# Ledger of designs, part 3: VHH binders against Putative pumilio homolog 16 (APUM16)

Target 1, 332 residues: Putative pumilio homolog 16 (APUM16), of Arabidopsis thaliana (Mouse-ear cress) (q9fie9)
Amino acid sequence: MANNNSFSMSTMFNTIQEILNEEPLTVPSPPSRGGYSLFHIRKAEMDIQRIFNFMTGSEDLKDDISVLDTGTLMWMASLMTSDCDYFMVITTNKNGSKTLQKLMGMSDDMDVFFFEAIMRLFIHVMTDKYASYVTIQGMRVFQQDKRELMYDQILRYACFLAGDQYGCIALNEIITDLDDPYYRDQLLDIVANNALLLSNDAYGNFVVQHVLKLRDSRCTRNIADKLCGYCVELSFKKYGSYIVERLLEAGDVPMATVVLDLLACKTEMLIRLARSEYGNFVVCKALELTNEILTADLFYGLVNRLMPYRHLLHRSPRSKIATILDSMSVPN

## First folded at step 11 (VHH)

Design y05 (from y01, 17 letters changed)
Fold by OpenDDE, fold request of step 12:
Structure y05 (fold): chain B 332 residues (1-332), chain A 124 residues (1-124)
Amino acid sequence: as target 1 above (332 residues)
Amino acid sequence: QLQLVETGGGLVKPGGSLRLSCVVSGFTFSDYWMHWVRQAPGKELEWVSSINWNSDSTYYEDSVKGRFTISTDNAKNTLYLQMSSLKPEDTAVYYCAARLYPGSYKHFYQYDYWGQGTQVTVSS
C-alpha cells in the first residue's frame, strides 16, 4: 500500500501558513531612539520619501539613474531593503518595480541587498502583480550563487506559486528563462506531477498550458499520463478544455491518451461533451487530428460512437462534429 | 537502514578508465535524484553528475561532459559512474548522494543521503 503522500495543496498551504506564522525574525529593536536628534529623523524621513519618489516616479526620470553615482545607488539600495515594509511598498508599485529591475544587475554589491530582500519576502514578492517581476529580473541578472538559492525557493513553492494569480505568471516566465536543464526539468517535473491539480485550478491551468506550449516531449508525456482518465472531465471546463486540446496537438502519444479517454467514457458523457460549450471543440479536434492513416482506428472509433447520435449533434447549428460525421455517412 | 556504498575507486593512469558503483539499500531510486559528488584534496565539494531516475535524464558538470557517464541499474539498486579519459584533475574522493526534494545540485547540505566515498587517484 504505497502511501502516495500526495502533497496536497492543503499541506502546502499549511506549510506556508506555518512559515508565515513563524515569528518574524525579531529585527533587533532599533537602538533606543536616544540621541538621534529630530533632525536626523527628519532627514531620514526625507530620504525615505525622496527615494520613494525617485523609485516610483515617471519613466522619464529613469534616465536619471545613469546620473547617480555608485555610492548613492548603494546607499539607496541599502535603505530600500533595510525595512521589509518599505521594500514592499516600492516593489509593489508599478514604477517602483520597474525602477528596481533597472537597478538590479548594475552592481554585484548592490544586488546583495536586493537578493536578501527578495529572499526574506519571497512569497510576498512572488505573489504580487508587480513585485514578482523583480524576482524574475533577479533570476536573470544575479550571480549564479544567488540564483541557485532563489531556484531552491522557486522549486519549493512551485506548486503554490502556480496556483497564485501572479505567481503563475512569474513561474511561467522563470520556466521560460531557465537555461540550465537541471533546474528547468525539475520545475517541469513538478508541474507534470501536479498536472491534475493545476489543470483544475483557476491559475494553475495557465502553468500547465504554458508548459505544454514548450513542447518538451518528456514533460508532455508525463502530463498526459497524469491526466489520463480525466480528460473528459477537464474538457467540460473552459481552461481544462484548452489543456486537453493542447494534449491532442502535442503528438501521437498524448493524442492517443485523450482519444482513448473519449472512447472509454460512457456514451451519454461523450455526447454531452460533444454538445457542451467547450467540449465540442475537444471532440472536434480529436476527430480532425485522428483523421489520418496512422490513427484511423482512433478516428473510426470516435465516429462509430458518435454516429448514432448524429441527430443530436445537428441541433447545434455550428457543430463541426456533425459535419464530419455527415461526410463519413456518404456511401461510396 | 538507508545506506549508500561506493566502490570501484583506485589508482589509474591518465587516459584510463574507472567505473564507480554505488549500491543503495533501504530506499528506492525512483523517488530520488541521484548524484555523484567529488572532493579533491584541499578543495571544496564539487558536483559531478546527476540522474533523474524517473526520466533517465542525466546531467554533468562541464569538465566531465563527454568523459563520464552516469547510469543506474534498478534491478541491482546500483548507481554507476563510468569514467573515461581520466585526468589528474579528476583525483578525488567520489561520493554518491541522494536527494528527495528538488533543489540546486550545488547545495550539498540539502542532500538526504551520502555514501562514505571511494578514492580515485589519477597519476602517471
Scores: ipSAE 0.739, ipTM 0.903, lowest interface PAE 0.7, mean pLDDT 88
Fold by ESMFold2, fold request of step 12:
Structure y05 (fold): chain B 332 residues (1-332), chain A 124 residues (1-124)
Amino acid sequence: as target 1 above (332 residues)
Amino acid sequence: QLQLVETGGGLVKPGGSLRLSCVVSGFTFSDYWMHWVRQAPGKELEWVSSINWNSDSTYYEDSVKGRFTISTDNAKNTLYLQMSSLKPEDTAVYYCAARLYPGSYKHFYQYDYWGQGTQVTVSS
């Protein structure tokens, strides 16, 4: 195949997993040590295969960590983080990820190893189903200086992560967990400033939806501003329509932004939207939310554009728009 | 030419007040996070305060909270630091700085633009 990618992390992980799952081709005898050396006071003998088996073993082995001394734990941390392949094979395993999370926060010196490995492999860690939770745990338990460096990387790659199926989940967890409003506000600003791009993305829309659910008034205003002029286009799309409905519900200013977009398009387009698979819900919600005395100009703006076509809207299956319009008619 | 110019430094008695200004030229102020950073004689740089691009959110180092107020006039591309209840330990050169991309306010090597600094001296 002709492609620009000579190697990928997915290919590397598959190769490593196949090697680790196979029986060894040969197992040479251990060499003799120093003519009857029977003891190494400061050394716990554990190769990478034994570390892998320990880290990825059943979660019922939770108490095994508590019986290991600090020197052994430091040796394990050093060896499993010494190579990107070792670290990724462990952390992309469900049990390996959970076991590593238990080790994190136990010792600041040990955490340096985990931190450095995470930072070297940041994108690969954050886009994996299980390894991403190692980063999330580090942000919960690492010392503040490490967490601040991790926030730099989160902020740098936020849009890329938002577009990934696992990255968007990890990013949303981080947004929820942020204790420091300075870093949270910066992350919210990045999401808001890229709201149009993200709202059109199969995974990024979930990040936009998540930040709208936070009910941060500044972030919501910024998102509404960035999506101004695009709400009709978004409302034709499955993911875009969810975003527009969230904006309608988010407050008077975002709601007005959406409704003014609806009113700014040609009547032909508004009717197509009102009859469409996803847009009918947006138009219906806009009517329901503007049906108040303080928003009467918006409400009747919509009604006046839709009323001449209410018979077409009755032929659209299961839409409430026609019912709303019928309630505006005076019996004669 | 991209430039940050601080003014308003000087000598003030303990308990006094002072207002620093930073005029920004050559780029759109509202697109950046703006900062005040200080350096006391013989000491490392110390972050003082930050403000976001729409001026709704302000952040302060713990020792200056309640005494210092950061603000902007986006129409004039000017950053301010209103300092009150000044103490001798506030004596420093004060820099305004801008960061092109979001990031840690404590990592000064990532700041893109720096002013020349203005001296604030708090002494009897």
Scores: ipSAE 0.000, ipTM 0.493, lowest interface PAE 10.5, mean pLDDT 81
Fold by ESMFold2, fold request of step 12:
Structure y05 (fold): chain B 332 residues (1-332), chain A 124 residues (1-124)
Amino acid sequence: as target 1 above (332 residues)
Amino acid sequence: QLQLVETGGGLVKPGGSLRLSCVVSGFTFSDYWMHWVRQAPGKELEWVSSINWNSDSTYYEDSVKGRFTISTDNAKNTLYLQMSSLKPEDTAVYYCAARLYPGSYKHFYQYDYWGQGTQVTVSS
């Protein structure tokens, strides 16, 4: 498994760099029996170092991949994917990632090596700043049978990836790139069904925000339904308040769901929310959006609960709620 | 035990219509994805259409879009496939299938339950 190793990933990469940067020691002449084996080990070290230098070197040195024959490219693909550490050292390098992306899609036979390495290391690849784009490129250029296996892995690990610093970015890129509504809708459903958990996560909230920005009516309603009863709790939190504000803006039904949640809590809790660091913005937006004749019941429901405590709301600096309430004492 | 029984197949001329039915029986289920899959003589299985059992969304293979409509009637525990503008290429055994977990519609080994199939023949 990706996270079930006794060797730290950062320690592994440091060790690999020490090995790759070390000049080969002079070895004695190999004996007739077995000397071929020792010589091949040293030759493999030199070949890996040359491949690493090529893959991670300047883009100017690699501008014309087309001059390399197919046999050489196949040999390179085989060798760089022959060891998990080799693949990870190349793909976690910015230039290595870009160079590998250029090689992908050139040959179905080469793509088998890249696909197998990605799948073997899926979690490590998807949670890296640069290597994750190798997977995204595979989703664009691999044959359909490989892409469908990758969809299965993405669906399986979606919540884990959403909670990761780089995994959430890669997942959002995949959500944006998916054109097939069958796979896209399944991924959106996973995000929506876990919306409460993700909305409370430091990185998962960005995935929830991303899918809300898609303006998919079914996904938005499902998210609103899953967050129903939790909007007050979320509104006390930095990222939770952003999500609740997005629901308020998402249409009449999500807005009503949020406002009814606000009205369902005790007046003491509503006042605490209205005075809180993040919740005051939610209450203010709810007042602004419901201040219409068609939503007057919701608007005055909020106003009637807040008005008796108007002086406490004035003591909350930078809050617009008290100003809105003050304007209600003079008819238009 | 969940069981799937297809009916409604038969012989029809090109341009004609048929409605396939799949009666679901067994323990009450929700969250299953329901599918129509077909197999032409001597060919591999081909996905045709899918619907979430709650009827939230429908999906179609490109060659049947606009001609076939998948639907459910939860009161009758029945899945339907309304086929119109039938072509000789639509000749196949049509299977009703169910899948509990999401995934690729082309990964037939992940489908949990299958019906026995119903023959649809489109010929002059």
Scores: ipSAE 0.000, ipTM 0.305, lowest interface PAE 15.5, mean pLDDT 80
Fold by OpenDDE, fold request of step 12:
Structure y05 (fold): chain B 332 residues (1-332), chain A 124 residues (1-124)
Amino acid sequence: as target 1 above (332 residues)
Amino acid sequence: QLQLVETGGGLVKPGGSLRLSCVVSGFTFSDYWMHWVRQAPGKELEWVSSINWNSDSTYYEDSVKGRFTISTDNAKNTLYLQMSSLKPEDTAVYYCAARLYPGSYKHFYQYDYWGQGTQVTVSS
């Protein structure tokens, strides 16, 4: 009685909610450098509404930022980040997000405010359509110490982010931008280790696809290992089929893994797959690639399994599989 | 009790070699990221090298690349650091450390376990 403890995505979500309810890691308050007290004196010429209007105003505001002095910008940054709700209102706005991204990297002192706000609202920011770009920009322009802290949060919530509509996009961008192999590999490992779950997820599959496109041999192999025995099932799904095709395209062990799954499955399932909306492309690609790279055993294995059913495959509109099989039946 | 014990430190001439060992007890080695960290006198902690057991991937600080090699022996539950072409600037206390969760190798405060360290002195 194999207790199939199906770790339901619901349990992961519940655990994440529990983690979100855990007290924000008290980022040690930057030492109160006493010197910024002097900036308090300049009369807030801009109220909260003015700042909002400035940040969310039309693209013509690009020229206005350049005219603002550093003190004013610092004050604005401080005010924008003083309240979490206010910060979110600005960052979730399309123009506000863009403006904020422009402000980021202008000054290390300003970046402290933005960094702290992002860290306080990390999940909220990363799962928002426009606000997530602020984090991406932070990972590009912030000082290394801040980026490392952000990276820790990204790692912590990587699986959650991968399954989120906007988080998955942000995660992919961040993975792409990472130049340190140590950090990059950690994220790749998380994705690979959770490849089965993510491949079956509406958004997670994009992360798996993205990682496969990076052509990291180790990661690709790991993904193939995790998907071993599941390639046929995945191939029936639209996005799953893309993942399986990417594994085939990777060649060597990943390709072999997929082909072996195709060879090991029930004949009825294989034929069903070959005739399915998305699976037909997978089977076709498997035939084409195994033939191209002269993996004769794998190629002929597939051909031999499919050949008795070529008549069924001909009934499928535009079946390339049938064409390949026909080419093999012609006696030289 | 979870414990890391470093050995193999000592005095060596410039250009010499040393092999550090870290014996792990009380936990499964394969579940952790393993690190070597060093601290020179009057200086901050410096990351030296890391290894992921699951991937056998190795990582090095730029100043030690090509000279140092990190490795593991699972049968012995031991982490190694082979050091070659040693320089005076390599003089430090070398610590073995373990981290269960992924994260920045520079966030030393997040490491779960530390050894007592072993002194390496490179002096003519």
Scores: ipSAE 0.727, ipTM 0.898, lowest interface PAE 0.7, mean pLDDT 88

Design y05 (from y01, 17 letters changed)
Fold by ESMFold2, fold request of step 12:
Parts: sequence; structure tokens; C-alpha cells
Structure y05 (fold): chain B 332 residues (1-332), chain A 124 residues (1-124)
Amino acid sequence: as target 1 above (332 residues)
Amino acid sequence: QLQLVETGGGLVKPGGSLRLSCVVSGFTFSDYWMHWVRQAPGKELEWVSSINWNSDSTYYEDSVKGRFTISTDNAKNTLYLQMSSLKPEDTAVYYCAARLYPGSYKHFYQYDYWGQGTQVTVSS
């Protein structure tokens, strides 16, 4: 796809090296030592190296923005967004990302530069540890017309982002912050509709877990419905078992859905699950959570299936299931 | 193939009420978004309201909040827009529309299915 064309940090650094290897323009001497300040720097004297030093400067310089005039800030915004390499070098730096976030929202005219750069590089920005927070800040402070276009991109790439190491974190932040019900509900629907796929993914499972923690009744119901009939299969898997455990914790209806799936499989399969590397934790949690007066039918449903085979469960080295069974009256 | 047919438009006095209906037929999607969109004479398309057919979550443009109510009757495969306290500014052709994939409610070119439209005229 065109949005997946090649771009790398090595290419970006090579481009910056080419700039640094050229003879610099004759400029006035830079500010004295401590040269992250742009106070009183004329726009015509500014170069990309000085902007880079300012943007990535230390915490002590974070308030220098307040002393720069609007014309200087506009020049900085235009220059640092003029090239994709410049923008990525700044935004993938921790301090650069934080400083850019402070500039965003100050002026609608400046925000056009930032918005266009973000949209041009959307996937690269959203899958970076620090640059993704520039997009998140834009969604907080940009004018609504820009936010609408950003929501479109988030929704379009939601599943791809959910499967990325840093994209899943950024996506979870967006899910938490998004206050427009129309876009929030669409994003929750995408997660729920893909719950089986995401629950099996090393990073996507964190997105499913996150939306379950929101306690949104519609989203939780939709996830439970999509995973109904798959909970045993998922419980054998590392990432799938995390989701089943979170679904058990999400409320009485999702818990019942999981327990009924466990009870629906053949006894050999349930015992194999209870003895398995990940499934034993699911069965144990199901017993612990249903061990209440209001859920006694589910609890004893599980106990009745497991008790005849407790000798096999005693031989499991990490399981609390046998201990729970030993502490009980045998149901009739 | 999904088909959308609007009815219920007409002439009404300011302060009056109308109920628009949109009958949905064809292949049914398990979880899709339904919309009302309007176009006033000489103006661009304007989003009015949305509902997720399966969840009953509802969303409204600011100028119609509290006056318009979007709803469904799943037994009849029908989408409704109950309009109350109508104003001359509500005069428009009202379209029922469906969208398969998420996106901005303002990006009408991404809406997959449209009805023919029904005229609502609010005049003294």
C-alpha cells in the first residue's frame, strides 16, 4: 500500500549527515553555551541544527517557548515540518516530542504545518514510542476539522496499530481520551468485532484487555458474544488466556459466558485444559470467581466435572485447582 | 444487496412534527451504522443523526439535539427519525444512508448506500 512505503531511521540520519557535511551558511555566532534557547534569534539566521537543538533541549529549557515571538514560532514550525526527515528526527526524540506537543494548539496557522506532517507520516508516527504522542496531542488540541480527519485514519488503521508494540499503547491512550461518542463507539466496535484475532496477538490482547477495563456495557457484551464458543481454545494459548481471564473479571454475564463454554466441552478436554500451561489459571480463576452464593450453580458445575479426576490435578505442579477441590464438600 | 427507501416527508408548519421512516431490505450486516443526512436548498449535505443498528447508541448534530430522535424497529427492518419543534431551517431533502466501515460522519463519499431522499418543508 502507498502508506507503507520505505522510511527508516538510517535514511533519516544519512540525510541529516548530508546537511551537516555541507558548508553551513554564514550566520552570526550561535547563542553562548547552553544554546538550546532561541530567545531573540532572528528568523533569517535560523537553521535546522539550531531548531533541532532547541526542540530536543533539556527539561530546564522547556519554558523558553513563552519568550519567542509568533513570527519566530511560525518560521520554526514551517522549517521543521518542511522535510519528513527533519520532522521524524525531532518527534522520535523524547524531548522533541514533548516540546512539539507544547507548540501544538498555540495557533491554528501553526497547527496546519504540524497536521500536514503528521498525516503524511501517519503510520510511522503512530508506531513510534515518542512520536505517537504528537498525534495524541493533536487530537486533543487541533480544530475539529483536523481532528475529524485524524479520527478517520485511526479508525482505518486500528487493527494494524493494535498489533504494533507502540501502536497498541497509543491506541489505548486514544480510546481512553476520545470523548466524541460517535468515534469512540466506532473504535470500540472495531476492537470487539476483531476480538478473536486481537486476543491471539502479542500486542492486540492489551487493547482488548483495555477496552474490557473501561466497563462499557455494550463493548463488553459485544466482546463476550464474539468470543462465545472460543474460550476453551483461547485458554490453551498464552495471549488468549489473558483475555479469557479478563473476561471472567468483566462482569457476571461475561463470566457466565466463559464458564458455560468450559462446561460445554467434553470432560477429557476440560481436564486437559485444567492441566495445561495457561488453561489451569483460567479454570482456577473461574472456580475462585464463581465461589459465591449467587453463582453456586456455575461453581458446582465446574466442581462436578473436575472432582472425579482430582488425582490427575494433584499431580500438576503449579495448580491451585486440587487445593480448592480438597477444601470442599462433594456436590451430589 | 441492501436497499433503503425513505417515506414520511411533507409540508409542516413551524413547531410541528414529522416522523421519517427508512425501510431496509436486502443482505443484512450484523453490525453497521445507519444515518440521516439532509440537504437544504442550495446547500451542502449535512449530517443529522446516526445510530448503530444493533446497539441503539444514538448521535446527533448540535442543532437537532433534543428535537430529533433516531430509532429502529428491528422487527420491521425500519429506521426512524422523529422530528419535533420543526423550524424553517430544517427544510431539506432527508436521506437515509448506511456505512459498512468506520469513519467521519462528514465524509459522505464513504457512505456505501443511500436512499432516494424525502422532502421536508417547514413553512408558515
Scores: ipSAE 0.000, ipTM 0.351, lowest interface PAE 14.0, mean pLDDT 80
Fold by OpenDDE, look of step 11:
Structure y05 (fold): chain B 332 residues (1-332), chain A 124 residues (1-124)
Amino acid sequence: as target 1 above (332 residues)
Amino acid sequence: QLQLVETGGGLVKPGGSLRLSCVVSGFTFSDYWMHWVRQAPGKELEWVSSINWNSDSTYYEDSVKGRFTISTDNAKNTLYLQMSSLKPEDTAVYYCAARLYPGSYKHFYQYDYWGQGTQVTVSS
């Protein structure tokens, strides 16, 4: 009884919720506001506002970054990252994120502040529309040791990120940028291992599609394996159909996997798929590719199953399937 | 009880070859990333090689690329490190290690299981 410890997304979500419910590492409360004179507080507040304005200001102000001395930049970095909320306000701002990205990599000393802030707020940053680019930039410009720590977080939360509307984008960018095969392959494996789940997710499907576009043979094969038996079902869905189409295009083995699923399903289901909004493209592509590349057996298998229902397929206004079938002279 | 046991270490001349073995008990390779890590006298731990059983993908530190080969035998539940063209710089205690969760191969503190190590000495 192979305890298929199906890493249920629910467990991941629960774990993430547990992690998220883990009391924010009590950032040591800024030293008790008690000793700072009202003046210092006001000055600090003014500085905070100034920095915010600077960071979130128009692109024209960005040229001013080059004029700032290293000390000032360090101070700014320190102040921006001294408070998680403040950092988030800046980094979640479109301009703020861009400015921050420009600051990143200018100095290793500054990068420490940014890195720490990112790490403290990792999920929050990675699941934000603009803040996620800060992490992406960090992965590009930070020192190797910092990047490695970030990699660990990315790997840890890869599935979660994949299912997030912004996280999926960030994850795809990170996957694309990765030059270390060890880390890249780990991410690919995570995606592949969770391909069925991700393919059925509103955002995760983009990650699967992206990974397939990378044309990593190993990953593609693994995805095909994981989706074996589910290709028909996926093909009824908009994004699922894209995934299946990508598999068909990915090579002989993935193609065969898909086609075999098509051949193994009930005839009624196949015809339904062929006539469906998205499935018709899958079936059409399968016919086209099997005719060109693969064994006469797969192609004719499909043709033979579809041919009796050609009349139904002709009623579908955009169906190239009927045309393909018509072109197939039944071997006498 | 999960256990990793390294063997195959010894004294070898420069340019020589050794084959290290790590027998794993209590778990299957399929669930873990397997690693070779070495520590030279007075030096820090150094990652040498990793293998993903599921993918047969292999990874090597730059200094050992082309000289070392990591492999597994599932039937024997054994991890191997074939070392060739050995150099004095390869002198170290070699450890077999396993990691269940993905992560940096350089983060040794995240490794779940370690062997006792086997001494490899490359000396003329």
Scores: ipSAE 0.734, ipTM 0.901, lowest interface PAE 0.7, mean pLDDT 88

## First folded at step 14 (VHH; from z03 with S55D S104D K106E Q110H)

Design r02
Fold by OpenDDE, look of step 14:
Structure r02 (fold): chain B 332 residues (1-332), chain A 124 residues (1-124)
Amino acid sequence: as target 1 above (332 residues)
Amino acid sequence: QVQLQESGGGLVQPGGSLRLSCAASGFTFSDYWMHWVRQAPGEGREWVSSINWYDDSTYYADSVKGRFTIARDNVKNTLYLLMDSLKSDDTAVYYCAARLYPGDYEHFRHYDYWGQGTQVTVSS
């Protein structure tokens, strides 16, 4: 009785909540703003609004940033990151996130502020529609030591991010930009190891698709292994079917894995799949790709199973499967 | 109701230029990747170009790279395709399509919305 510990997304969410409840890494509090006179407070408030307006203003700001001196930029960076809420307000704004990205990489000293802010709010930033791009940019322009720390966080929350509406996009971009084999492989391993969960997830499936597109043989094989026995079920699904199709196209081993699943399932299920909205493409592709000398056994296995039911397959207006089967029934 | 409506197609001589437009309605245009896909007579669908929703990053098929330019106007909810140096091989019905999430551009089943297409004919 193999206790299939179904790592439920709920457990992941609970774990993340627990992590979010863990005390933020005590980033040294910016020096206690001593007793700023009411005048200083007003000036500060005005500055906050001014900075906000500047950051969230129209894209034509490229010219404005270039005119600002380093000291002013540093001050702005410091102020923007001095408060988490304020930072979030800017980063979650479309223009704000873009402007912030332009500031990133201009100075190592400035990047420290941005890095720290991102790290304090890592999950919040990575799961936001616009703020996640700030992290992506950080991964591109920050010094290696900072990027490594960010990678550690990405690895830690990879599955969670993959299952998030915006996190999955950010994760895919990060994967694409990864030039370090060490981190790349680790991330690919995480995706592969969780391929079944992610493939069945509303957003995680995009990460699996993306990883398969990279055509990393090791990763693809690992994904195939994890999806072994589940290819038929996945093939009924809109995005799952595509994942299975990608596996069919990935090489002999992944192809065989998929086809063997098709051959191992109940005949009724196979026919249902062949007639289904998305599964028909999987079955068709399987037939097309196995119709070679080296995989003839797989091909004929499929043909033999499908042939008795070809009449049912003809009822589908665009059944390429039926066409393939008909071509086999012609008595030389 | 979601609608994508292409316009700007027509007959043009080789070496000529056309500008296609796609007017979008019924969905949040600014949140979608937008795409141009074409289909020549008797041929399958071919991905032409894509543009990101966030930073307007553009992508092109090799067959059109350097000749075509995709652009979007989020205020007008309109997608554009500037086609320069047109060739006979560019003759096709051009479709505007929308996709919420990025992916394989050639996997056409995952596009969320499609236009009716506009005919482009390049003929001397």
Scores: ipSAE 0.783, ipTM 0.895, lowest interface PAE 0.8, mean pLDDT 89
Fold by ESMFold2, look of step 14:
Structure r02 (fold): chain B 332 residues (1-332), chain A 124 residues (1-124)
Amino acid sequence: as target 1 above (332 residues)
Amino acid sequence: QVQLQESGGGLVQPGGSLRLSCAASGFTFSDYWMHWVRQAPGEGREWVSSINWYDDSTYYADSVKGRFTIARDNVKNTLYLLMDSLKSDDTAVYYCAARLYPGDYEHFRHYDYWGQGTQVTVSS
């Protein structure tokens, strides 16, 4: 057996320090007495290339980044945030994003550079697969004044981010981490007030799903209110049906809102829903959850609408509703 | 055409090991959470393991923790399940599955793509 893993971490650290601390070359000015020095332009480009290589390199090689000199770290932070393209190349790289996250929170002075770059590029960062996690890290580690400005931007663009493939994931991570009740309540209210639009969106539905998992009773009731009148329509859909099921489970008021919506549609529509790919699960859950003494009116409202069509429900490959109806006929 | 094709199943003795593979095509593999789900004879589907796209963090059902290892290769668009210390209770058809958003892993209605499955049989 051969194994080449004898490479030393101390050797890698020394190599990195040599690269980062290399003294700039001294070169004469260009042939013109008053001309701008091309060395300064070339040196900066060489320095950023070294930073790119370091930041985007293997995660294993960067375990001890915190042992680097503070002056070196400040120089790196300044240069990598000095240009929008530099920042985006680093942060849109998987390892670059992870390495930058490790640098954040180490120094409030360094964090100013990161904060300003994030704010300048906010939408580009928040809609990127990896760069969005840099913003999430900033929300975790920046000083409160910076975090408040970032939350203001999140609130402003919440619905746009929710409709984006990566923005919805980043927004949900921020919602999970949000510990300030003032900003949390405002963000939850924005999601709830737009619940119908978001629930019908290819990515926004995941944000509605996420806030329902928080089990915030006020937000959940607000969502139920905004979806009132639309629960049947949503229940025909892959993700809409899941949202409706979560409302059914969320407490007496959201459950009643959904069940009354189901009972308000024509019997033909209710039967179509009960036989549909996704809606059968909603109707079944509504029956199961209302089958108790305090909700008997809702339960028998559903049963009375469904029982005459029991033969059609038995023909469905999803026969669980029919099984429930049969159990009501058995006790003799 | 989205395709997930499992391979590597077979008959093994208790305590044995197997490596399952799932070749993926027709979608951006590196953007998806990837999963293994199994179905024992006469039983419903059971979530086994998942791996995310961001940092390759891995998640396991309690029944397989410490014995199974999930891995992905985004260059080859291939998902793996390394199964060790196999038990008769591990006998099942193993499915490769893909999901865009990391929701409830046991909510199989929200999985976007499924393979055809590969049989794993653990018997004396």
Scores: ipSAE 0.362, ipTM 0.713, lowest interface PAE 3.7, mean pLDDT 83

